# Ledger of designs, part 30: VHH binders against Global nitrogen regulator NrpRI (nrpRI)

Target 1, 323 residues: Global nitrogen regulator NrpRI (nrpRI), of Methanosarcina mazei (q8pxy1)
Amino acid sequence: MMDPQIERKLIEIMRVIHESDKPIGARAIADELNNRGYDIGERAVRYHLRILDERGFTRKHGYAGRTLTDLGENEMNDALIGDRFGFVISRIEEMAFRTTYNPETDKGDVVVNISYFDKDDFETVIELISYTAHAGYMISPRVRIFEEDSLEMSLPPGKIGIATVCSVTFDGLLLKAGIPVEPAYGGILQIENKKPARFLDLISYSGTSIDPIKIFMNRTPTSVLEVLEKGEGKILANMRQINSSAYEMTGKILKKAEKVGLAGCITLGEIDEYLLGAPVETGKFGAAVVGGINGICALEETGIEIETNPISTMLDYQTMKEI
Key: E = the ipSAE of ESMFold2; O = the ipSAE of OpenDDE; V2 = 0.75 times the mean of E and O plus 0.25 times the DockQ between their complexes.

## First folded at step 19 (VHH; framework vhh_etentamig_d1)

Design o04 (from n03 with P105T; at its last look DockQ between E and O 0.88; V2 from the best seeds 0.78)
Fold by ESMFold2, look of step 19:
Structure o04 (fold): chain B 323 residues (1-323), chain A 119 residues (1-119)
Amino acid sequence: as target 1 above (323 residues)
Amino acid sequence: EVQLLESGGGLVQPGGSLRLSCAASGFTFSSYRMHWVRQAPGKGPEWVSGITYSGGYTYYADSVKGRFTISRDNSKNTLYLQMNSLRAEDTAVYYCAARYGWKGTFDHRGQGTLVTVSS
């Protein structure tokens, strides 16, 4: 339910900031937008600047105003340059469509996130990812490790890559069975007594070309290690909504996936009800799924430097081994 | 009662091979990542190798990489270490160890089996 007019104004504000040779404040931005034919006041610009700050797209320079971050520059370019599939929703739909994995045959392609780390951290990465996946806070215990001699990707010297299964794989499984899935939110989910309690923060997928999970990784720390040790804490999770007519079949498909190790579905909501505090439209139900990178989040909590590209590509699941 | 019983140690000349076994009982073997640790006379413990729950990934200390191979058979509750191209510095008591968590001390460790590499 993000207002499309809000998203358009965010992009135009970023363009004004980009074109300034100095940090720029809300009054100057409002003046420039009005000169360009937009009807917007200084107070409204400040409202939108808070949204940009929270998304990591702008950097405040005290009283001098704001500049764009690299993330903000990329978002502005993607949204303004003609690209029908520049939004996260379009990316999710494409990757879901490309999913061919069949839990009954254990064959086909899944969606993966790819992360990079120093080879000197290899033992810790294996131990913690293995533990996190076994504890049920990842989509699958299967991963793929890419070393410097990999033909599939070029790695900087001293780096190793790891592919972990992305939650969009579930959207693909459902779509293949004829069930359309509407991505709704990425979020921070509170775990209490080893059980999901409520979403604490939510970012809608509907009006942005930046994955909410990537925004959370830049802004809000998780506490996956605390969840693993105490059963209490915060994990990444996302929520999608599905038409109520598919309720029973969705449950069956996800149950089959769970039996073959795709066990990241936390819960299905009731029809017409919020799910763990996340809004769900009338005539639909929600499905909450753990983030496929919670093991990476746990590693970052230990201080290991890792770079992650969410919803990165497709990978043949048969080439992925249980960690 | 938890037991980890190592076997297969002995005296071997440099360049030789040995295969160590570790029989596990009293706990759910497949729920633990397994490791080999060794301790040379007068030295502190040295981690040698690890293997994930189902054996999908194995990893090694640099000093043994390419020469040692860790494996497990969950149906037999047994961990193995194949040691090839043995060197005098491989002389140590070798321990089988089990870890449930992701860091820290091992939850279970065996009594060890002595490997001596000497002419």
Scores: ipSAE 0.610, ipTM 0.863, lowest interface PAE 2.0, mean pLDDT 85
Fold by OpenDDE, look of step 19:
Structure o04 (fold): chain B 323 residues (1-323), chain A 119 residues (1-119)
Amino acid sequence: as target 1 above (323 residues)
Amino acid sequence: EVQLLESGGGLVQPGGSLRLSCAASGFTFSSYRMHWVRQAPGKGPEWVSGITYSGGYTYYADSVKGRFTISRDNSKNTLYLQMNSLRAEDTAVYYCAARYGWKGTFDHRGQGTLVTVSS
């Protein structure tokens, strides 16, 4: 099995090729990827293109460059089912709509990320995820573990799956209450003395076809472990914008959510004011939410190999257990 | 003062069962992941089992998987280890241990209880 990081790069290359109206060369691909926040050179792209060629996912058109084959398109689509190009907001909206969980009744579905790792890392994963969640850097301390023999999820041999609650769950809760929520930014958030300090970098959801969180995962390493150990470092976080008319109601809903373990909201901003250095539109306030995958980021920082599918599917929250 | 007091050890025949208990005091029990470790004569310490804060998840060494069950009662500040199908190689002093962080040495450890499996 190829390095997950390599596979991710291959998918991103295919995305760039797919979005092109004509055959596209390695240099142009590299440039586009860099524009999207991926640090990659032409030489590396050429290397990956060879892999794609060998797999039959791309077709070479001489000096004009490459296009995707039907097989390549299918593979890309399969790989990106949860993260289709240009549809990140649509995906968020879809999953928000599908959210049915009611904190008052403790029934319903939440949005989850799915990750899988080697079974030999199970102890470390449980310890670190448990610690990270209870430190407040995950959306919920409830997770669901899928063993190799699970009928609910197809796992590669020797792998274990873990579902973590996705931040989109908050969008869903608010939407269910009749509150429109706008994804504004994904970013790197600086933690100082165990408190959110400021966003170090931001990517607007409206300005990209790729999930900003995914971009940062590839571009900028987090230091979640440092945050856990020293109270200082960098984590992933999102920002939502909400109409000022819903300020009080939003607060109430979030408070209810916290009682059932959905405590990933870092802070609400003031109306018409910047939040942690991020701009907010007039007539709106910001909501900063921790990245649901920060626990996974922490694991990766230890050197554990882990693959993650963000915003993967819906799960009954009652079937998830506190870790 | 922090205390972890193990009990329930003793002599048992192969195939037999024992239930160990660990009574915790002097710290917030529910804020720690709890573990059992054992040390056989002439051998180094071996991790046996762990349990998360609320008991939602348990994990085991391969050597004891399917035979041992770890549990906890936070209302009683007590950790348990049900040991079934005991083998001679399970003979050891068993320690309960508490860990606040996610890695490294345990923050607290008991004095241990001896389990001897012999015919």
Scores: ipSAE 0.894, ipTM 0.955, lowest interface PAE 0.5, mean pLDDT 92
ESMFold2 (binder alone), look of step 19: mean pLDDT 87; pTM 0.876

Design o05 (from n03 with S31D A98K; at its last look DockQ between E and O 0.47; V2 from the best seeds 0.00; counts 0 for: pae O 6.7 > 2, grease 26.6 > 24.2)
Fold by ESMFold2, look of step 19:
Structure o05 (fold): chain B 323 residues (1-323), chain A 119 residues (1-119)
Amino acid sequence: as target 1 above (323 residues)
Amino acid sequence: EVQLLESGGGLVQPGGSLRLSCAASGFTFSDYRMHWVRQAPGKGPEWVSGITYSGGYTYYADSVKGRFTISRDNSKNTLYLQMNSLRAEDTAVYYCAKRYGWKGPFDHRGQGTLVTVSS
């Protein structure tokens, strides 16, 4: 199960290991975490170290304890970058800047979310992600699947990794055309009669260190399967604001992106108008975009255990194939 | 009318190879994930393999993994199954199929194509 508190404990344990010049044992890790104000015992540390071992992030040195692997050091470096940008807006802006994908050449990097599943769920993952993407509730039908022998990722035995395109990729495309984009809200969007109706709940990206999409995944269940079957229900979506002077150019860029399969924009708002109930500042318009993780939400609704890292990294779009 | 026409079956020796084809018409082929299903005499249908809309991903039953390869050509509305290292237990009528939605019963059209693996 995805649980923010579990992931925080894993990160904090890796911090302690990272800061040690020598292998460090579970008792010493627990003592250090308690000195930092975390209430955690040696047994709980051993439990979390098993998870880190299974993910390939730690190496055990017999009695001496553990160090981080090269993969673990890379993961910790990504976490340290996130801490330097203590707000989710900074992460989104960085990833938008790092987007190099060019629709005319079909070359370059896009922003992806990465999710992990048991390999025994592979058929269901393929069929449901494929169905959800084809129905238009994901950013792109292109995904990348990573198996146990992937050279790019160290996967625990028995796991599948899947990269899905993140909505921040649109921010990157617009930025490269000279259009700054303000990420305004993540939200739950009501679908009625197969059409967007209104945002039911919104969390501002401003001033928060927690991605609203993660908050909604843990707090308010979606009903993506109901949307797929009946045209009624709740999906993840997000909303950005853009200066009104870029209205026409934004529309053109999004239409070009659609031609190469980046077709997750639900609608552009009118200048100076709220969009689907979400506030938009004077002098701007909103753009509502499906959450890139909606296929994963559909899988969670079936009871499949998954772990998701939204706005995870960059991936060369050429290495992603239509599912 | 939806039509799925399987071909390429026949008699083959154990260890041999055979390539099945399925010509599709009456629907937009590229809008469907496609599958091969087989039915041995006196047994129920057994799923063999599946392929996504564009052919980007393929998946297989454990009994055929490594020996069979599914593919599609959307420009020709044709589904293929390359069958290598054939065994007696592969003897069956092979059907190409499409599925409504992401789960539920498979659809197919036509009579299928018989594959017999015998010395």
Scores: ipSAE 0.340, ipTM 0.741, lowest interface PAE 3.9, mean pLDDT 83
Fold by OpenDDE, look of step 19:
Structure o05 (fold): chain B 323 residues (1-323), chain A 119 residues (1-119)
Amino acid sequence: as target 1 above (323 residues)
Amino acid sequence: EVQLLESGGGLVQPGGSLRLSCAASGFTFSDYRMHWVRQAPGKGPEWVSGITYSGGYTYYADSVKGRFTISRDNSKNTLYLQMNSLRAEDTAVYYCAKRYGWKGPFDHRGQGTLVTVSS
């Protein structure tokens, strides 16, 4: 987890950049921060700017310096509205709490992502989502389709909506079993020979007001199609941390979930050990889960335009149909 | 051995209707999405319609939308295509098919049944 002090510095740097009417360099940023009472050098600023670049919050304009991206502006605005570094976690916790699905009774609500695409792409979308899901790179092969005339959801003209199961559903299942789950990281996961190899990049949930998955979707290209075709490439995945006391119970719950199509768990780590290159706190073990939107990522890789809202809402899992 | 056997084709007048059937065997029918594909004389194959495992979702080519209806009975391992308001341009051999990959060819299709729409 990134040091909260570092996060605060990042926000202040972003603020300085935002207030500038032109691209601003690291030295100028440092000077301004020092004028504002922050003791920080140019080198440190450069380090932080790199982090901001990687997160997609800033854009580099050569020697002229940096400006904020739209994503950066949104992040800054969200951060300013009440130190919301934990906002994403709060959202996850809320949705986990709202999860009511019981694999044993096959009743209840799951957390879903909502995506919108052109109706003319319907056949391709359904086919590729199905393929991705059955390959094991989505949470569930069940989806819900919303057509233009749907009373349940307002759609733009000519668009179709699709709900896919979100990984937060696992948080909910575990929570209902009395197991606290900590969102740790979203990341890019390297797949080699159809197996998870390592995280190539990680963003801590505590270090951003934006879902790390959304950040990666916008800035870091995946290669889900390559994974599907060749067994090699990059997908989105999440990392959870769970107390070691719940190791056996977690495994049991996940097995039950798999029987009902919720099979997005990649692997459980060993207690006190790194998982796929991601750090784990002492007294905890890691759980790696595929990004629920990897199917959507695959679609984007084909050139299909699609808008996605991660962790959007709750749906009755029984109303979702396997494709 | 995977087998797909189409039936129900024939000669019909424009505006008429036909119902095609496909009997599937040699695999777990309910575990696969099923499709209809057609090939007109002198033309390449054209995807017509698809249906999900349980029939929860159906989708159609623009050329047949509103006129054709795909359905399935998993208890009978049978795929159906109800064709209404048939046109001369619908004349083709119709194939029942399943596909493994998104970008790949159909992994299996039947021998087809001929549909001829003519006055």
Scores: ipSAE 0.019, ipTM 0.367, lowest interface PAE 6.7, mean pLDDT 88
ESMFold2 (binder alone), look of step 19: mean pLDDT 83; pTM 0.848

Design o06 (from n03 with G50A; at its last look DockQ between E and O 0.55; V2 from the best seeds 0.00; counts 0 for: pae O 10.5 > 2)
Fold by OpenDDE, look of step 19:
Structure o06 (fold): chain B 323 residues (1-323), chain A 119 residues (1-119)
Amino acid sequence: as target 1 above (323 residues)
Amino acid sequence: EVQLLESGGGLVQPGGSLRLSCAASGFTFSSYRMHWVRQAPGKGPEWVSAITYSGGYTYYADSVKGRFTISRDNSKNTLYLQMNSLRAEDTAVYYCAARYGWKGPFDHRGQGTLVTVSS
């Protein structure tokens, strides 16, 4: 099995090719990827294109460049089921709508990320995820583990799956309460003295076809471990914008959520004011939420190999167990 | 005042069983991972077992795996350790301990209960 990182790059290259209205060359692909936050050179792209050619996913059109084959399109679609290019907001909206969890009744489904890792890393994974969650840098301390014999999920040999609660769950909770929520930004958040200080970088959800969180995962290393150890460092976080009319109600809902372990909201902003350095539209206030995958980021920082599928599926929150 | 009170220790023959209990008070029990640690005479402390906040996951030292079972009842603020197939090498003072964090010292620890396995 090829390095998951390589596979990810291949998929992104395929996305660029798919979005092109004509055959596209390696240089153009590289440029586009860099524009999207991927640090990759033309030479590397050429290398990956050869792999794609060998797999039958791309077709070469001489000097004009490459297009996707039907096989490539199918592969891309399969790979992107959880991360459809250009449909990040749509995906968020869909998953928010599918959220049925009620904190008052403790029943219903939440949005989860799925990650895969080697079974030999199980103890470390559980420990660090627990630590990260209880430190307040995940959405929930509840997870669901999928083993090799799981009927619910197909796992590669020797791998274990872990589901973590996704931040989109908050969108869902608010939406079910009748509060429209707008995904505004994904970003890198500086933590100082165990407190949120400011966003160091932001990507608007409306300005990209790729999940900003994914972009940052590839572009900018986090230092979640440093945050955990020293109270200083960089984590992933999201920002939502909410109409000012829902300020009080939003607060109430978040408090209810916290009681059931959904405590990923960092802070609410004031109406019409910047939040942690991020701009807010007039008539709205900001809500900063931790990235649900910060625990995974912490694991990656230790050197553990882990593959993550953000905003993967829905799970019954009652089936998830606190670790 | 924080208290962890162990009970259930005693003298048992090899192959026998004991069930330890730890009653917790003075802190939010469900907010801590709970552990059993033991210390044999003349030896340093040895980690035995751990259980997560809601009891969803359990961990064991290799030396006790398959023989000991850790459990908790958060409604009663009580931690348990079922010890089966006891061996002479299991003789020790058993401590109940609580830890919030991943690393570092335990936040709370009991006074311990003595388990003696002898023929």
Scores: ipSAE 0.008, ipTM 0.266, lowest interface PAE 10.5, mean pLDDT 88
Fold by ESMFold2, look of step 19:
Structure o06 (fold): chain B 323 residues (1-323), chain A 119 residues (1-119)
Amino acid sequence: as target 1 above (323 residues)
Amino acid sequence: EVQLLESGGGLVQPGGSLRLSCAASGFTFSSYRMHWVRQAPGKGPEWVSAITYSGGYTYYADSVKGRFTISRDNSKNTLYLQMNSLRAEDTAVYYCAARYGWKGPFDHRGQGTLVTVSS
């Protein structure tokens, strides 16, 4: 579990680097942070800078110090937006509320993630996402592809967009049935013998300004290809907790979703029990769901450059086709 | 045992059309993405087209895009290739191929059907 105070320090360090017109070193950063009221020494700043380097957010320029990468600028700006308008949980709640998909009629909107890739990679993208989805490591085998002539989305020349179903769609299905869902963790889930084993790394949604899935994507810590080939490895998954009073109704709704191809629910926990090593509060049960972008993670493991905006927008599910 | 049997090849004039079929047996057809591959005389294999499990997405080599249409009927375990506006360079043996994974060698390939485009 990551200490929330560490995440705030990382953001403040990035602010100092951003405000500098020049590469800036750890001592200068520590001095600036102390002038701003933070009690932090140079050694602690160096520790946090290593974390930023590992996440790809900073670039070192020898002895001159560090600057922010494009990724670092984007993540800092996203975190600041989150602080101004609430945490990631508020975004999840909004998208869950906007979900109108009804499994009985097969009509309505689902939440999607949007990814972009070079059109020259199209064949590999289709083959691998199709394989990953049908192996059960994505929310749905339905996707939508946006080409340069798309009326629904403007794309840079030479790029193709792909929408994949986001796990928040399940939160929306449950909410429409009157079941409040509490997002708890995004994480890395170990698969053993083709079965979920335990969460290896968790980031709590409570109090975070950065979507845990974005953090894991930038680190690229998954081994989805190994899971597909050997039944062993690491995938993205997230966990929500739900009041025990909704236990049986939740199970019924998720089974209906499975019958229409929304296959991403991994397991429901027992009441009052940890789920796959993730904490669950007394009086609740957990539901672990595959990450909707595991096909994208598999693509990144092959070295393909692909950019993803998780929890991007709503799409009419009827306009999405099985890949 | 596993079989992929292509049919529908033959001699056709430039600008003409042919429809190839590939009958599958001995494996669960709907669990495989399907491909057409061709091999012209004196040349190596050339990938032509592919179709996903239920036909939701199709994609094509640039050389045939707009002229060929791949389709499948999972209830009949059959793959099709509609070839229009045929050209002399389309002359080849056409093979039906099945892929379970996402890359590497095809898991199954047929014996092929000859298409000859000649005046």
Scores: ipSAE 0.517, ipTM 0.826, lowest interface PAE 2.6, mean pLDDT 85
ESMFold2 (binder alone), look of step 19: mean pLDDT 87; pTM 0.882

## First folded at step 21 (VHH; framework vhh_etentamig_d1)

Design s01 (from n03 with S31Y Y100T; at its last look DockQ between E and O 0.60; V2 from the best seeds 0.00; counts 0 for: pae E 5.0 > 2)
Fold by ESMFold2, look of step 21:
Structure s01 (fold): chain B 323 residues (1-323), chain A 119 residues (1-119)
Amino acid sequence: as target 1 above (323 residues)
Amino acid sequence: EVQLLESGGGLVQPGGSLRLSCAASGFTFSYYRMHWVRQAPGKGPEWVSGITYSGGYTYYADSVKGRFTISRDNSKNTLYLQMNSLRAEDTAVYYCAARTGWKGPFDHRGQGTLVTVSS
């Protein structure tokens, strides 16, 4: 009989192999799984790869590693169909649960978005994201850069990856303190005189398969550059609801996170009141959080080609450096 | 009064090393991204290197990558440029510069320090 933990690891290993554009070895798989928050060593990966080989799901390519067979690809397609009908709220709740970062020790994992861009744009990316984060329009000034020689991720030639902290990390901090957070809306937030004014557009997280932030990035242009230069414009933000009984504790947790540079972009509403025009249910208060990819939005406004996978993975916050 | 004061320039042989310093005063140093810019005789300004607010990321012109290292000490309000494996084409006046914006003119620039690389 197969241990359920072993079956879970087999599925995750196949997912990593499926996403690789070339044969991938056990060391690279272990590194990627640890990057995704799975605690597994290279020896354990080799053990599971043997099981996959025996089942006919993987094919060896000598020292280069493994690829999925047709049978393995079909098995992954069946698993990915489940994600096709998944809801964004379920993804948010999963990633919040996986958050282990502790502001008091500065240790643990945070949720990140991953973006990819042409290496020739590196200087502009660093300058603009650094400027945006310093101005307070990102979750954290800490990022992680992945270059072509990364053993942790497969990067196309000439591309660089950047991880930026996702707002779901805040949900995870609250959940770890026993405060459930209800994701409510993603939206476009108007900034006036360097301050949040009102949400101009909202998409409910309820019943959606696609992150509203991704929808807005494609549908409605932001003007983050205008905000940075003139203090007026439109940025990405999201809103959650929290039971009024947690009002004071949420504020305390926010202040602790601010001291380590994590949560400097959160606006708390009053109990039972709309927050910046977004509806809030009776018995609750809202928390509006600036989207963690606004630095990326600023870059897109300059014409830089950049691809973003929101709510991508977990990273150890100590491996992220201030930009 | 805002001041950026470069030092450490001089005459050096090819292959040698120099360390430039830039002392900042009259503004909150840690609120600025810092840069080195150089100007060779008869040429326009050339950007050399930049460093983020806390020094977490550094970046360089291709012409100096691997040979020059930018650093900062925010407790001493000082910017540094370690220059190794110097070449004749590195001969220039080196300026310390500060910027709050992400492009355009620098907010502050020093008077410069001359580096001469010659046999």
Scores: ipSAE 0.266, ipTM 0.700, lowest interface PAE 5.0, mean pLDDT 83
Fold by OpenDDE, look of step 21:
Structure s01 (fold): chain B 323 residues (1-323), chain A 119 residues (1-119)
Amino acid sequence: as target 1 above (323 residues)
Amino acid sequence: EVQLLESGGGLVQPGGSLRLSCAASGFTFSYYRMHWVRQAPGKGPEWVSGITYSGGYTYYADSVKGRFTISRDNSKNTLYLQMNSLRAEDTAVYYCAARTGWKGPFDHRGQGTLVTVSS
C-alpha cells in the first residue's frame, strides 16, 4: 500500500493536469503545485507522473506533457469528492475546537502560524512584524519567537521561528461561545486610503483542498508594504459566514477579543448582504478578517526568505508577547 | 513638549561598563518602539539597539551584540542601555530615539549623551 502522502500528491497532480487546457509538463505541474502551497520539485513530480502513467491515469504526449485519461478523471473525481474538499475545513474545525483561550481570564491556547527565517534577518523581522501588527493588518500584535535551542520546536539550523496568531482563533472563540462559524473565502483585499475597499479575488474554502491563503501567498503578490506606507495596496484576508441569529453575540465576543489584542476583524457585514464584494448566504452575515500572515507577506515583499506553515499549532496566548 | 533626556554618559576605560538612561516625557512612551543610536566623531549615525513597545523583544547591531543590553520601564517612562565590555570604537554620542513606523526618521530623539572610551 502506497504511502497516503504519496497518494495525496498524486491526486493533486491529477488535479493540476485536469485543470490544464493542454498537455502539461512536469515543471509546470510543479510550479502550479507550489503555487498551491505544495512544496514539490520537478523531479518529484516526474516520479509521481510515472506512477500515474503506470496506473493508466495519465497519458504522455511526448515533451508536451501529460493529460488525464478517462480513468484518471474518474479516479480524481472520486478522490476529490471524498477526501480533499473538506480537508482544509476539517483542519480549521479541529483547530477551532482546540482553541481554549478565554479573553476574560486571559488563559488558554490560540491557533498560530509558524514561520521560519534566517537568524540574520531577526531585526528586520521584528520591526516589520511589529509595524504590520500595530497597523492593524495582523490578528494580534503578540508573537512568540523560537530560537535554535528551543525545546518546543525543532528548527532548521540557522533559523528562527516566529508564531503569529491565526485567524482560526476567532473561529475558536466563537465556537466556544456556542456560535458555529463557517469558513467562506480566502482572498486578496484591496485597501484604499487605509480602509478596506473590496475583495479583488476570492477562493472558497469549500472548493479547495488547499488553504486559500496559502494559494494566494504563492500566486498573487501582496503589497502590504504599500499599504503600510501609503495606505493603498493588497493584503490577504478571510471571510467567515455566521448565522444571523448570532449577530449580536458575535459582536460582543469580538469586542472582548480586541481588548486583549485579538483584533484583525475588519468588519461585520449586514445580514444577507455582500461583504466587501464577497457573497453571503441567506440567513447569514459575513465577517471579514485580516490574514494572520500579512506580516509575513510584508517580509517576503522585502525579499526576505521565509517559510510559513499556516494553521500550524496551538500556543498558550499568555506566552506570546507583544512585538 | 516632547522630551527625551539621555544621561549616564562619561569617560570609561576599555573593558569598562556604563549604563545609559533616557527619560521620556510629553508623549505616550509605551506606544513607541525605543532605540539607541550613536554618532561617533566624524562618522554618520549608527543604529545600536531597539526594543519593542512592551519590551518583549530586543535587537542589536552586530557591533554591540552580546555586550549591550537594552531595556525599558514603561511605568517610569525610561529607556536603558547597559553597556559592558566597552571598546574605543564605542566612543560616540548616544541618542535615545522613538518611532512608530518601520521606516523613516525617528519621531523623537534626544540631545544625546557622550560616551568616551579611552585608556
Scores: ipSAE 0.204, ipTM 0.640, lowest interface PAE 2.1, mean pLDDT 90
ESMFold2 (binder alone), look of step 21: mean pLDDT 87; pTM 0.881

